# VH-VL binders against o27280: the designs that were tried, part 487

Target 1, 266 residues: o27280
Amino acid sequence: MDSMNVPEVLEIKRIVEESESVKTFIFSWDFRREVRPGQFVMVWDFRDEKPMSVSLIDPVRSEIGISIRRVGEFTDRVHGLSEGDLLGIRGPYGRGFELMGRDILLVGGGIGMAPLAALADEATARGMRVDALVAARTADELLFLDRLEAAGVNISTCTDDGSCGFKGFAHERLLTLEENHDMAAVCGPEPMMFQVMRILDERDVPAQLSLERYMKCAVGICGQCCLDDTGFRVCAEGPVFWSQELSRVREFGRYRRDPAGRRVPW
Key: E = the ipSAE of ESMFold2; O = the ipSAE of OpenDDE; V2 = 0.75 times the mean of E and O plus 0.25 times the DockQ between their complexes.

## First folded at step 22 (VH-VL)

Design Ai13 (framework fv_marstacimab; at its last look DockQ between E and O 0.91; V2 from the best seeds 0.87)
Fold by ESMFold2, look of step 22:
Structure Ai13 (fold): chain C 266 residues (1-266), chain A 118 residues (1-118), chain B 112 residues (1-112)
Amino acid sequence: as target 1 above (266 residues)
Amino acid sequence: EVQLLESGGGLVQPGGSLRLSCAASGFTFRSYSMSWVRQAPGKGLEWVSAISGRGGKTYYADSVKGRFTISRDNSKNTLYLQMNSLRAEDTAVYYCAKHDWYGSFDYWGQGTMVTVSS
Amino acid sequence: QSVLTQPPSVSGAPGQRVTISCTGSSSNIGAGWDVHWYQQLPGTAPKLLIYENTHRPRGVPDRFSGSKSGTSASLAITGLQAEDEADYYCQSHDSSLSGSKVFGGGTKLTVL
């Protein structure tokens, strides 16, 4: 019915190897279809269809980039593709990030830096000061550092094993960095986001957090992406939520649901 | 170019008062915490006080609590230190210092001398 | 405030390497707070030399390097030059002092 509900088959224009486990796939894009940082697309490999975050939004070059971590059969197949190969893309979907004030903090864990890299480009283009805390398990999993530096972002890194930057978790590092931000944007493993949200709430810093849930329709009608306590649909009212919206959600940071609806721990 | 220029130092009697100012330029003043750091003649550096970028949080070394008040006027890009009940041990060069995100003092003024003597 | 311990002085000949230690405790460096270093040339204000334990600001030569381990930090200076003769301070943050900034006592470097 709507062009957003039907995949468009697009040629992979370029592939950027961001790490051993993460690639960015770049496509030509007609920006009459508006794309905002924090929105997602459904990527179709002609067998399966999965939600993926937009990491590059470049109207000047008419390009969109989608960063994909190799974690299973679908992403293994996509990682095996080459420039010139085809993928189906439908979207974009969801509520993206909103920029506020002059000073923004980004906190990203692993692949969660993908939508934040897109946001950083927009924030710096608006003349905002951008501070980014980039977290990973190991140094070789820290994403987008060169791109963030080139954009004029101030970077601090942390790794679980201490191989780069602060040794420890993102929320532990955040406690040892200076405040003075008008807002924060957070994306990564949900336990990390919960801990970071608690610190930001205590500091009275408005925060937006990007959540992942199981998705089927991506347009808000099937109910598979709903949060337990509020009924928010992650594909429609999210994936980006304000911290105040999430403070009423008991499941956040505590458990997730598998495709059968079963509660499983994070 | 970031510039910090202190003023308001001078000779004062014990129990007296002084107000120091620091004119800031070359950066977005409201985005950064600021500190006063002092150095007595022939001695090391001593942190005195800090204020958050928007002015909502203030911090003081125990040696000056209740006697000194830090403030800022972001419309004038100016940091202040009101010093009351001055003592001989407050004699020092007073520096204005800018914080960065990492907690370092990345830029310093040239300092203004405060002498407390009878 | 001097809650970080530095040697009062160190010396070295031109071209040699010196190190300056900064010893803290579990309430500052040992709690995960970064260490920053400042150079103060005679008659001048301090200048940031090392931030976030190991990073050099633009314009600081790579013969200056920093490290941190446990509750201690170290500044290393290689290829000593006469203009390196100065006072050097480490700085961190101490959680037990109402979250206040703290300096080491300072180290006078003499180039022989």
Scores: ipSAE 0.784, ipTM 0.903, lowest interface PAE 0.8, mean pLDDT 90
Fold by OpenDDE, look of step 22:
Structure Ai13 (fold): chain C 266 residues (1-266), chain A 118 residues (1-118), chain B 112 residues (1-112)
Amino acid sequence: as target 1 above (266 residues)
Amino acid sequence: EVQLLESGGGLVQPGGSLRLSCAASGFTFRSYSMSWVRQAPGKGLEWVSAISGRGGKTYYADSVKGRFTISRDNSKNTLYLQMNSLRAEDTAVYYCAKHDWYGSFDYWGQGTMVTVSS
Amino acid sequence: QSVLTQPPSVSGAPGQRVTISCTGSSSNIGAGWDVHWYQQLPGTAPKLLIYENTHRPRGVPDRFSGSKSGTSASLAITGLQAEDEADYYCQSHDSSLSGSKVFGGGTKLTVL
């Protein structure tokens, strides 16, 4: 057994309330273990284990943050924890985002903003221009706005109900914004990412997209997160993929596999 | 500090040509689209032309299509407007304007006056 | 003449609230394009006042506010001051004009 696959029991250093349904759990981190935006960790509450994106990477404070949305039994338990409580963390796993150029566009939806927030920090630290389209169903579900603003990120918001910013979907908002970017990073609901990718391809903007699939082992063994036609394992070859890679993935934007391996539409 | 400085304006006869320049500083020039906006004496603002940051896309108002050409040299941080077949109605102060991500003009030059008169 | 329609002039006394309307159509404001506002003091270049419908650039007082609804936008100025006397322009994008930026006709604000 690789030491990388053994969960470390870590104390929750602090908890940040991001929204009604999202909390960021902060942990001390030994940065001898490299972590990149776009990578994920497996979070273990000593009963169950779930993959979660790293949303904060702070080498100065020697901390990482994991943002978790309350969506089920596991996340309900985690959201019931307090500072000082313990969680098991193993990883990081997967392929993270690659930064290129000087101008980067971030397009995020809901909890998809988690890895993008981390990417934004890195990009701004490198002196890149960062534009972030932040989408959510409602205003109160928009994530990391203050954090992004503090980092010098240009923000545009989009909400389904129009409660904040552009009324509509992210891909619709994107069509009304300037196009001068060297690359894009996208994360959110897959239907959103699918539409955004199409637009970016038409604009000849290189894009990386972070997929979410049911992941069990996180080490490319169980095959639960395999993508049809390509054999890509989201946990190993992803979760970050280039648009060119995803263009070969028939199921992208169309369906996913459930825990039983059955096709389920989005 | 962002600075835009227009030059090249002057008096020209109808049918004549003129080339405007805008020297930009204080920001990464290639990262932003640029526009020319003009204002006739005592009149409102009129968008003239725009060019993408990398220069791959250009746009023109109908009033100047076929006569004006917008271009840029990112190595020199300079925006240009080649104006041909000038008409009296082209008489205006011409402003260089920087785009932001939202499509607004967040910075303007002080303008250069173009007078077309016989 | 202008794609976006503004009142030619508005006036108010110091301390009052004034509003400037910007009326567009389904091909610009109604199509989802943002509205931006500019202030032009006499003898000067325009200055960005409001961007993305409601946002103020740094240095712009909170007395200035923007709103957008349907095919129209509005600029509101509260606590009107003498230095607010200027021309104000709304600006958007028109999808029917192949990537063209469009301005309103401008509104002259007089402080009484």
Scores: ipSAE 0.918, ipTM 0.954, lowest interface PAE 0.5, mean pLDDT 95
ESMFold2 (binder alone), look of step 22: mean pLDDT 92; pTM 0.945

Design Ai14 (framework fv_marstacimab; at its last look DockQ between E and O 0.93; V2 from the best seeds 0.86)
Fold by OpenDDE, look of step 22:
Structure Ai14 (fold): chain C 266 residues (1-266), chain A 118 residues (1-118), chain B 112 residues (1-112)
Amino acid sequence: as target 1 above (266 residues)
Amino acid sequence: EVQLLESGGGLVQPGGSLRLSCAASGFTFRSWSMSWVRQAPGKGLEWVSAISGRGGKTYYADSVKGRFTISRDNSKNTLYLQMNSLRAEDTAVYYCAKHDWYGSFDYWGQGTMVTVSS
Amino acid sequence: QSVLTQPPSVSGAPGQRVTISCTGSSSNIGAGWDVHWYQQLPGTAPKLLIYENTHRPYGVPDRFSGSKSGTSASLAITGLQAEDEADYYCQSHDSSLSGSKVFGGGTKLTVL
């Protein structure tokens, strides 16, 4: 095992409260180790380890941010940590997003906005036009709005309950927006991504989508994150995939594998 | 600073033709859809036609379908409206308007007057 | 006739609150399409006043506000000023018209 597979114990430099259920943990980072939006790291709390997307990449401050949603025992423990506490971080892993063109569309749902926020920072820094469709179940779950706005991103929001922005789902909102984009990046609930991908394909907009699967090793060995029919490993060939790649993945938008390898419907 | 400058308006007889131009500056022209909106004297605004940023998609109001053609030259940052078989009811100030992502018109030209009269 | 319906005129005294309604249908506002508002001062081109139902472009005072509900939208102007005397138009998109943008008939606002 190479050095990148050994967790580095890092001190939590800062914690940002993004929402009631989401915190961003900021760490000092040596940027000799490259990290790209869309890549993930394995976060180790010295008991368990989970993959988390990088949501902040700041070479100027030599910091990265990892946004974590409180959803279970591991994340409960992590959310109980304070600034100055320690976590193990190994990575980054996986294929990140590629930027192309002048105009980029971001479509994110819930915590899926985490990698897209990082991508937005890079895109805007490159002088690209960035439009972001930010979706959530409720207004309180919309993430990174102030951050995106500050970066000069054009934002459209949608919520399931209509508490903020468009009432409905992201793919429904997308149909009501202009479509002059060179590429799109999508991350969120897989059913959302599936519908969004269909629309983007119909519009001939090249799209990259970040999948979420149960990942154990993060290095393409254990096979826990393998996608049916293709054999794609989300941790190695992904988590970012082109729409053309995902069109070959039978399970996409339909089911996933649980830790035991069983098919679990979305 | 975003600028839209219409030209090509004038007096024309019924059945005649006219070509309007809109010179755009201050933004990445190809990135945005563009529309023509007209306003008859003392009347309200009427959407006429729209074209996507790359020019691949065009849209027309029923009142002008088959008679008007919208086009653009992104290398020249120019929007065009070819108007054929003009009618008296086509008399109006024609505005060039830039779309935003939401489908609103965030920038307008000052307009060019088209008068169709015998 | 305009696809979106506005009152032909509204009036108010300085400092008052006025409201301009925009009534659509299930094929436009009711279909989920956004409503935008424009202000047209006498002898000038229209200016975007409200976009995406409620948002103000830079430079538009916060005394202008937009709302949308069901098949209708509304523009509210608080603290009415003499300079607000103008024509106001709502605009949306209609799914039944093959991608057509649609305007209201316009409302002439008179400041008394």
Scores: ipSAE 0.913, ipTM 0.952, lowest interface PAE 0.5, mean pLDDT 95
Fold by ESMFold2, look of step 22:
Structure Ai14 (fold): chain C 266 residues (1-266), chain A 118 residues (1-118), chain B 112 residues (1-112)
Amino acid sequence: as target 1 above (266 residues)
Amino acid sequence: EVQLLESGGGLVQPGGSLRLSCAASGFTFRSWSMSWVRQAPGKGLEWVSAISGRGGKTYYADSVKGRFTISRDNSKNTLYLQMNSLRAEDTAVYYCAKHDWYGSFDYWGQGTMVTVSS
Amino acid sequence: QSVLTQPPSVSGAPGQRVTISCTGSSSNIGAGWDVHWYQQLPGTAPKLLIYENTHRPYGVPDRFSGSKSGTSASLAITGLQAEDEADYYCQSHDSSLSGSKVFGGGTKLTVL
């Protein structure tokens, strides 16, 4: 309804330690507010509000999970919370992933695996074959491996330092894996996503990519999340875009914008 | 249970033709690339040809290019190898093999013997 | 025509450790392609033993292990048993031959 744009204050039901730097916060959720993989919520700690991807969607237990990487003051404060503490949540917002065919490739870098883990659960529940390329700087930062394995996902890993799996970048590993996918879903650092998108386009694999931009309103009115060249608002028309939508965006893979709107190299 | 069953082997004269078939069951056939791999008597394994899951891409070892044609019928879960202009060195057991995502051959058939002799 | 080089034979007594090498080049193993290993018992089709360099399919004993370094790979068998007597093949992909899967020449393992 019209009031869904105000934060609802929810109790942290459980906290899962995904890595030294990543925690998943689980909340009870009324699924009359539907949530799809790839959508995001705004998390409010009573001082600041930041967009976070939904990593767990469990209508049977009436739960959602939100995975948060410690990267600054806001996320430091949230990581300091305990079960029973409160957070404000508004949403969900944005366009989620769409599934097609029988065979899906997931390519995730770092925290970008969060929305892909939710998508993997939906895909496996539909009986799809799911292959996941999971990337990180080092082995200790590879996310959701046990969860993906338990769901029946085929996993390949890559790490910058070679501590687990292929030594190198996700796009380099992708070139050495078998094709045969009906679609792909990609989320992670934008330079990685650009390189992966290029390979998938050359292979004629339909791809959906989840972008991150600075957000304030989350409902498309402030303009802070706009992409150059198209007028797309990441919070309204995204965060998930088809590769053909992004191929026309000069900004993608080239630069980003800080909170003041200034261009900054990746 | 994944099963691959080759058929169509036999004795042919040099210059002759033969078509091999491989019936697949126990997995979603169209999702996976398939290969033919052969083994001459007393010799090692030699990859012959591969085809993508949807059939759009085909690959051949140099030793068989222009003479062999790989194909598949996903409605019948069947892989084929059409072998033309056969030579004595094509004498081998021919295996049907399923690829996995990593590029290994995770399942193999029992093989069918092809003998090229006068 | 083997693109990957394996020793033609190796041997060991029960309980010993043996290794089987697989030597490639910059166009295959050195280009980042995985190495897979197969066991072929006499009179049977090959069976996948190791995939993606180091992983064992379910049912393969942990005394079998794989590794890869540079342009080469190795299969190690510890606690050698009589039933391990077989032919062993490594397999990879060669970038210089588009779409080509490549095998090593094979190694006959004899348990003494």
Scores: ipSAE 0.767, ipTM 0.892, lowest interface PAE 0.8, mean pLDDT 90
ESMFold2 (binder alone), look of step 22: mean pLDDT 93; pTM 0.951

Design Ai15 (framework fv_marstacimab; at its last look DockQ between E and O 0.91; V2 from the best seeds 0.86)
Fold by ESMFold2, look of step 22:
Structure Ai15 (fold): chain C 266 residues (1-266), chain A 118 residues (1-118), chain B 112 residues (1-112)
Amino acid sequence: as target 1 above (266 residues)
Amino acid sequence: EVQLLESGGGLVQPGGSLRLSCAASGFTFRSWSMSWVRQAPGKGLEWVSAISGRGGKTYYADSVKGRFTISRDNSKNTLYLQMNSLRAEDTAVYYCAKHDWYGSFDYWGQGTMVTVSS
Amino acid sequence: QSVLTQPPSVSGAPGQRVTISCTGSSSNIGANWDVHWYQQLPGTAPKLLIYENTHRPSGVPDRFSGSKSGTSASLAITGLQAEDEADYYCQSHDSSLSGSKVFGGGTKLTVL
């Protein structure tokens, strides 16, 4: 259990400010430890440890990037760090996205675009057509747009307040876009993912969705990341699930859990 | 570069039939919906029919429904329009057009002329 | 007739600004469907000019711009040039017509 107790301590090489509330922390990485889009790492600030998605996978520069939204005390402390400061990293963990076919749709909400940005880089490098629907509450919270555009991704944006692109929710925009995709990858607020999954299922588009749940061990032992009704462990069998797997999950889109495991409404 | 080349136009009598073809190249044909769009001499553009990239969904303007059939052969990168029970008002240049993700027609052929005359 | 209404013609002198309107309804532009614009030069096939309301394809000069508001859209052409003389069509999607594509009636732009 060395990964659990003694994360590898790495120096922050660079910090990229993605938005007012989101920073990407970049580390040197030995790619003998394979990393796939959709996998996560446990980030240790020497007090607490939280799962974070890998948003940059760059074997050429031997770098990974981890995008972190400031939302609480742990992330406030991490956002206060500078280049040269240290963080503990263990992982990667979980099942990443699988690419299939030639035409992929990405649907990302907020920080959920982080693992999808990594996937977009891999898909475009393989010569796939990538269409990305990027959603946020406001224009200044839309993430990775310049990076996606530079990679040759076709972008459509939507914002709750209409400040950029389509005014409304991602699933509403999706209904006004063309359908010709072999697969989809979805990550963002769970209510958004539920609505998008329903549309994609009706259209017979195979979809993979990335879930968040509370985690301690990250290796599937402690049971804290289990989904109701299935026994799936988000850290081991996920965080990426096929839509068919999630259609059997009663809690998906309905409620969330606090750190004590109690059900709370969305 | 993307190329769309229509063929099969000509003169036909009312009530007759004609099949149009559109040869596609320069893009992954099966990834994109395709349309036929027509333009009568001196008139505006009229959408006629569309087919999904994999061919499973077809759509028709009311003016041609039941008389025209759109199809595609993705192994030959070819779009077709079978036109039956032709009428004088079907006289037009017929364009083959590629959809993009946003629902626009980003590439067009040069068209093939269909004349329906007694 | 078309479900999208355009003026039959518009004219302007070189260097001037002209606009071409495209008026729809609650079943097309008003139902959040995008508006696209096409230029058709005499004797040629239409060519995409504006997509997704406001975006220009590569090679389209920035003196062409699009906008959308409510149930209508507009194409603006600034710095009018002789080669802009053409027919212009708006296009959208109409949910009441089994989700079909719809064109405006077209606008003949004459450069004086």
Scores: ipSAE 0.791, ipTM 0.902, lowest interface PAE 0.7, mean pLDDT 90
Fold by OpenDDE, look of step 22:
Structure Ai15 (fold): chain C 266 residues (1-266), chain A 118 residues (1-118), chain B 112 residues (1-112)
Amino acid sequence: as target 1 above (266 residues)
Amino acid sequence: EVQLLESGGGLVQPGGSLRLSCAASGFTFRSWSMSWVRQAPGKGLEWVSAISGRGGKTYYADSVKGRFTISRDNSKNTLYLQMNSLRAEDTAVYYCAKHDWYGSFDYWGQGTMVTVSS
Amino acid sequence: QSVLTQPPSVSGAPGQRVTISCTGSSSNIGANWDVHWYQQLPGTAPKLLIYENTHRPSGVPDRFSGSKSGTSASLAITGLQAEDEADYYCQSHDSSLSGSKVFGGGTKLTVL
C-alpha cells in the first residue's frame, strides 16, 4: 500500500450549494499530487467510502472541489456536514479526460456535469472554444451554469420537462446544434451517453465518455467495476473512455453490475 | 473584432457566372460554419447556402441547387460562392454570415450587390 | 413564399409594447428547432437580436424579448423607441429541406 491509497483527512474549507440536491465540498489540496479532470477520489466519512468526481481544480487557490449529489445514506451524511468538518480523501484515481484540438463539445447530464465543469476550466484556460450542452430533468437540477458562463463557455440547456432551454433529451438537442468540434467529452446517465456517442460517431467527432460503475477498491484489484467482454476496469482503465473503446463494451448503455455483481438494466 | 467583407458582386447577363468572396477576420474561421444569405431589392432575407467549418458539408437552397457552389479556404480565412447559370431572380445583395453554435447568424458582412440583367 | 410567416407590418407609439409573431410548422419550429431574430435598420445589414429563442446578444437591450411555443415564436418590444423602426426577421431550421436555414418574410415596424 502506497501513500496514494491512504486516505488523507482533510477539512472542508467551504461548501457551495449548487442545487437542492448537489453540494460542492472544497478542500485545500497539495498540487504536488497531480489531479486531472475526469479523475475521481474516494471520499471517506469514517463509516463508508464512495467514489466522487473532482469538479473543481484550482491550482491558484490550491483547492479542489468535489460535487456530491444527495442520493443515499452515505451522501445524506455527507450533506449534513459543515464547513470545518473532516472527510477522508484518497486518490486521485482513474484516467481523466484528454484535451485535443481547438474546439471542444461538452455534453453533461445531471451530476455528470461535475467532471465536465473541471474540464471546462482547463479547456478555457488553454484558450479553447468550449461549448457545453447541459442537461437535467428540470431547471432546478441544471448544474454549474453561472460558473460555466463566467468561464466564457457557450451554454445550451436541455430539460426533460422544458422548464429551461430545449425540451427533451440531450441527444435530441445535440441534433439541432452545430457540429464543428474537434472532440467531445460526455458524462451523465448512461442511456444519454449511449445516444450521444452514436451521434458523435456519425459526425466523426472523437469523443471521450466518463462511465459510472460501482467501485470498491479504486485500484483495479477487486474487479467490481469490470466491464463485460473487455475486462476494462472502470477505476483503472477508466472512468474516461474513448468512444472506440466503449464500442467494444457490450454492456454500455444496456446494463451495469450491482454491488453483488448482478446485471442491472438501465 | 469580427469582420466580414464581401466582394465580387457586379452586373452579369442571364446565363453568366460570378464568384463572390468573403474575407473573414477577428475569429477562428475554421471553427464556424458560414452561410450566404441574399436579399432582393425591397424583399426579405433568403438563405442561399451553408458550409461547415472544415468544409466537409455543404447545404443549398432548392432555388440555387445545381447552379451555386459554396466553398471555403480556411488558410485564407475566405468564403466563396461560385454562381453559375445566373437568372434575373438571383439579383440581390449577397451577405456573408457567420454561424454560431445555435445555428443563428451572429455576424454579417455589409453585402455585395449582384445584378443579373440583359 | 417564406417558410415562416410574419405579419408584413406592425406599428406602435413610443413607449408602447409591440409583438411580432413568427408562425412555422411541424418541420421547423414545431420540430423543436430554435428561432432566432434579426433587426435590419434601413440601408444596413441584418443584426442578430435574439438567438436560441430567448437569449440576447451583448448590446441588445432587455426591452427586446423572444419566446417560442409549439409551432410559433414571438418577438416582443417594450418601451418602443424611434430607433426601433426597422425590419425584423425570424429565422429557424427546416428538417424537410435537408439542412436548410429558413427566414420569415419579415415585419416592418413603424414607430408612430
Scores: ipSAE 0.909, ipTM 0.948, lowest interface PAE 0.5, mean pLDDT 95
ESMFold2 (binder alone), look of step 22: mean pLDDT 92; pTM 0.947

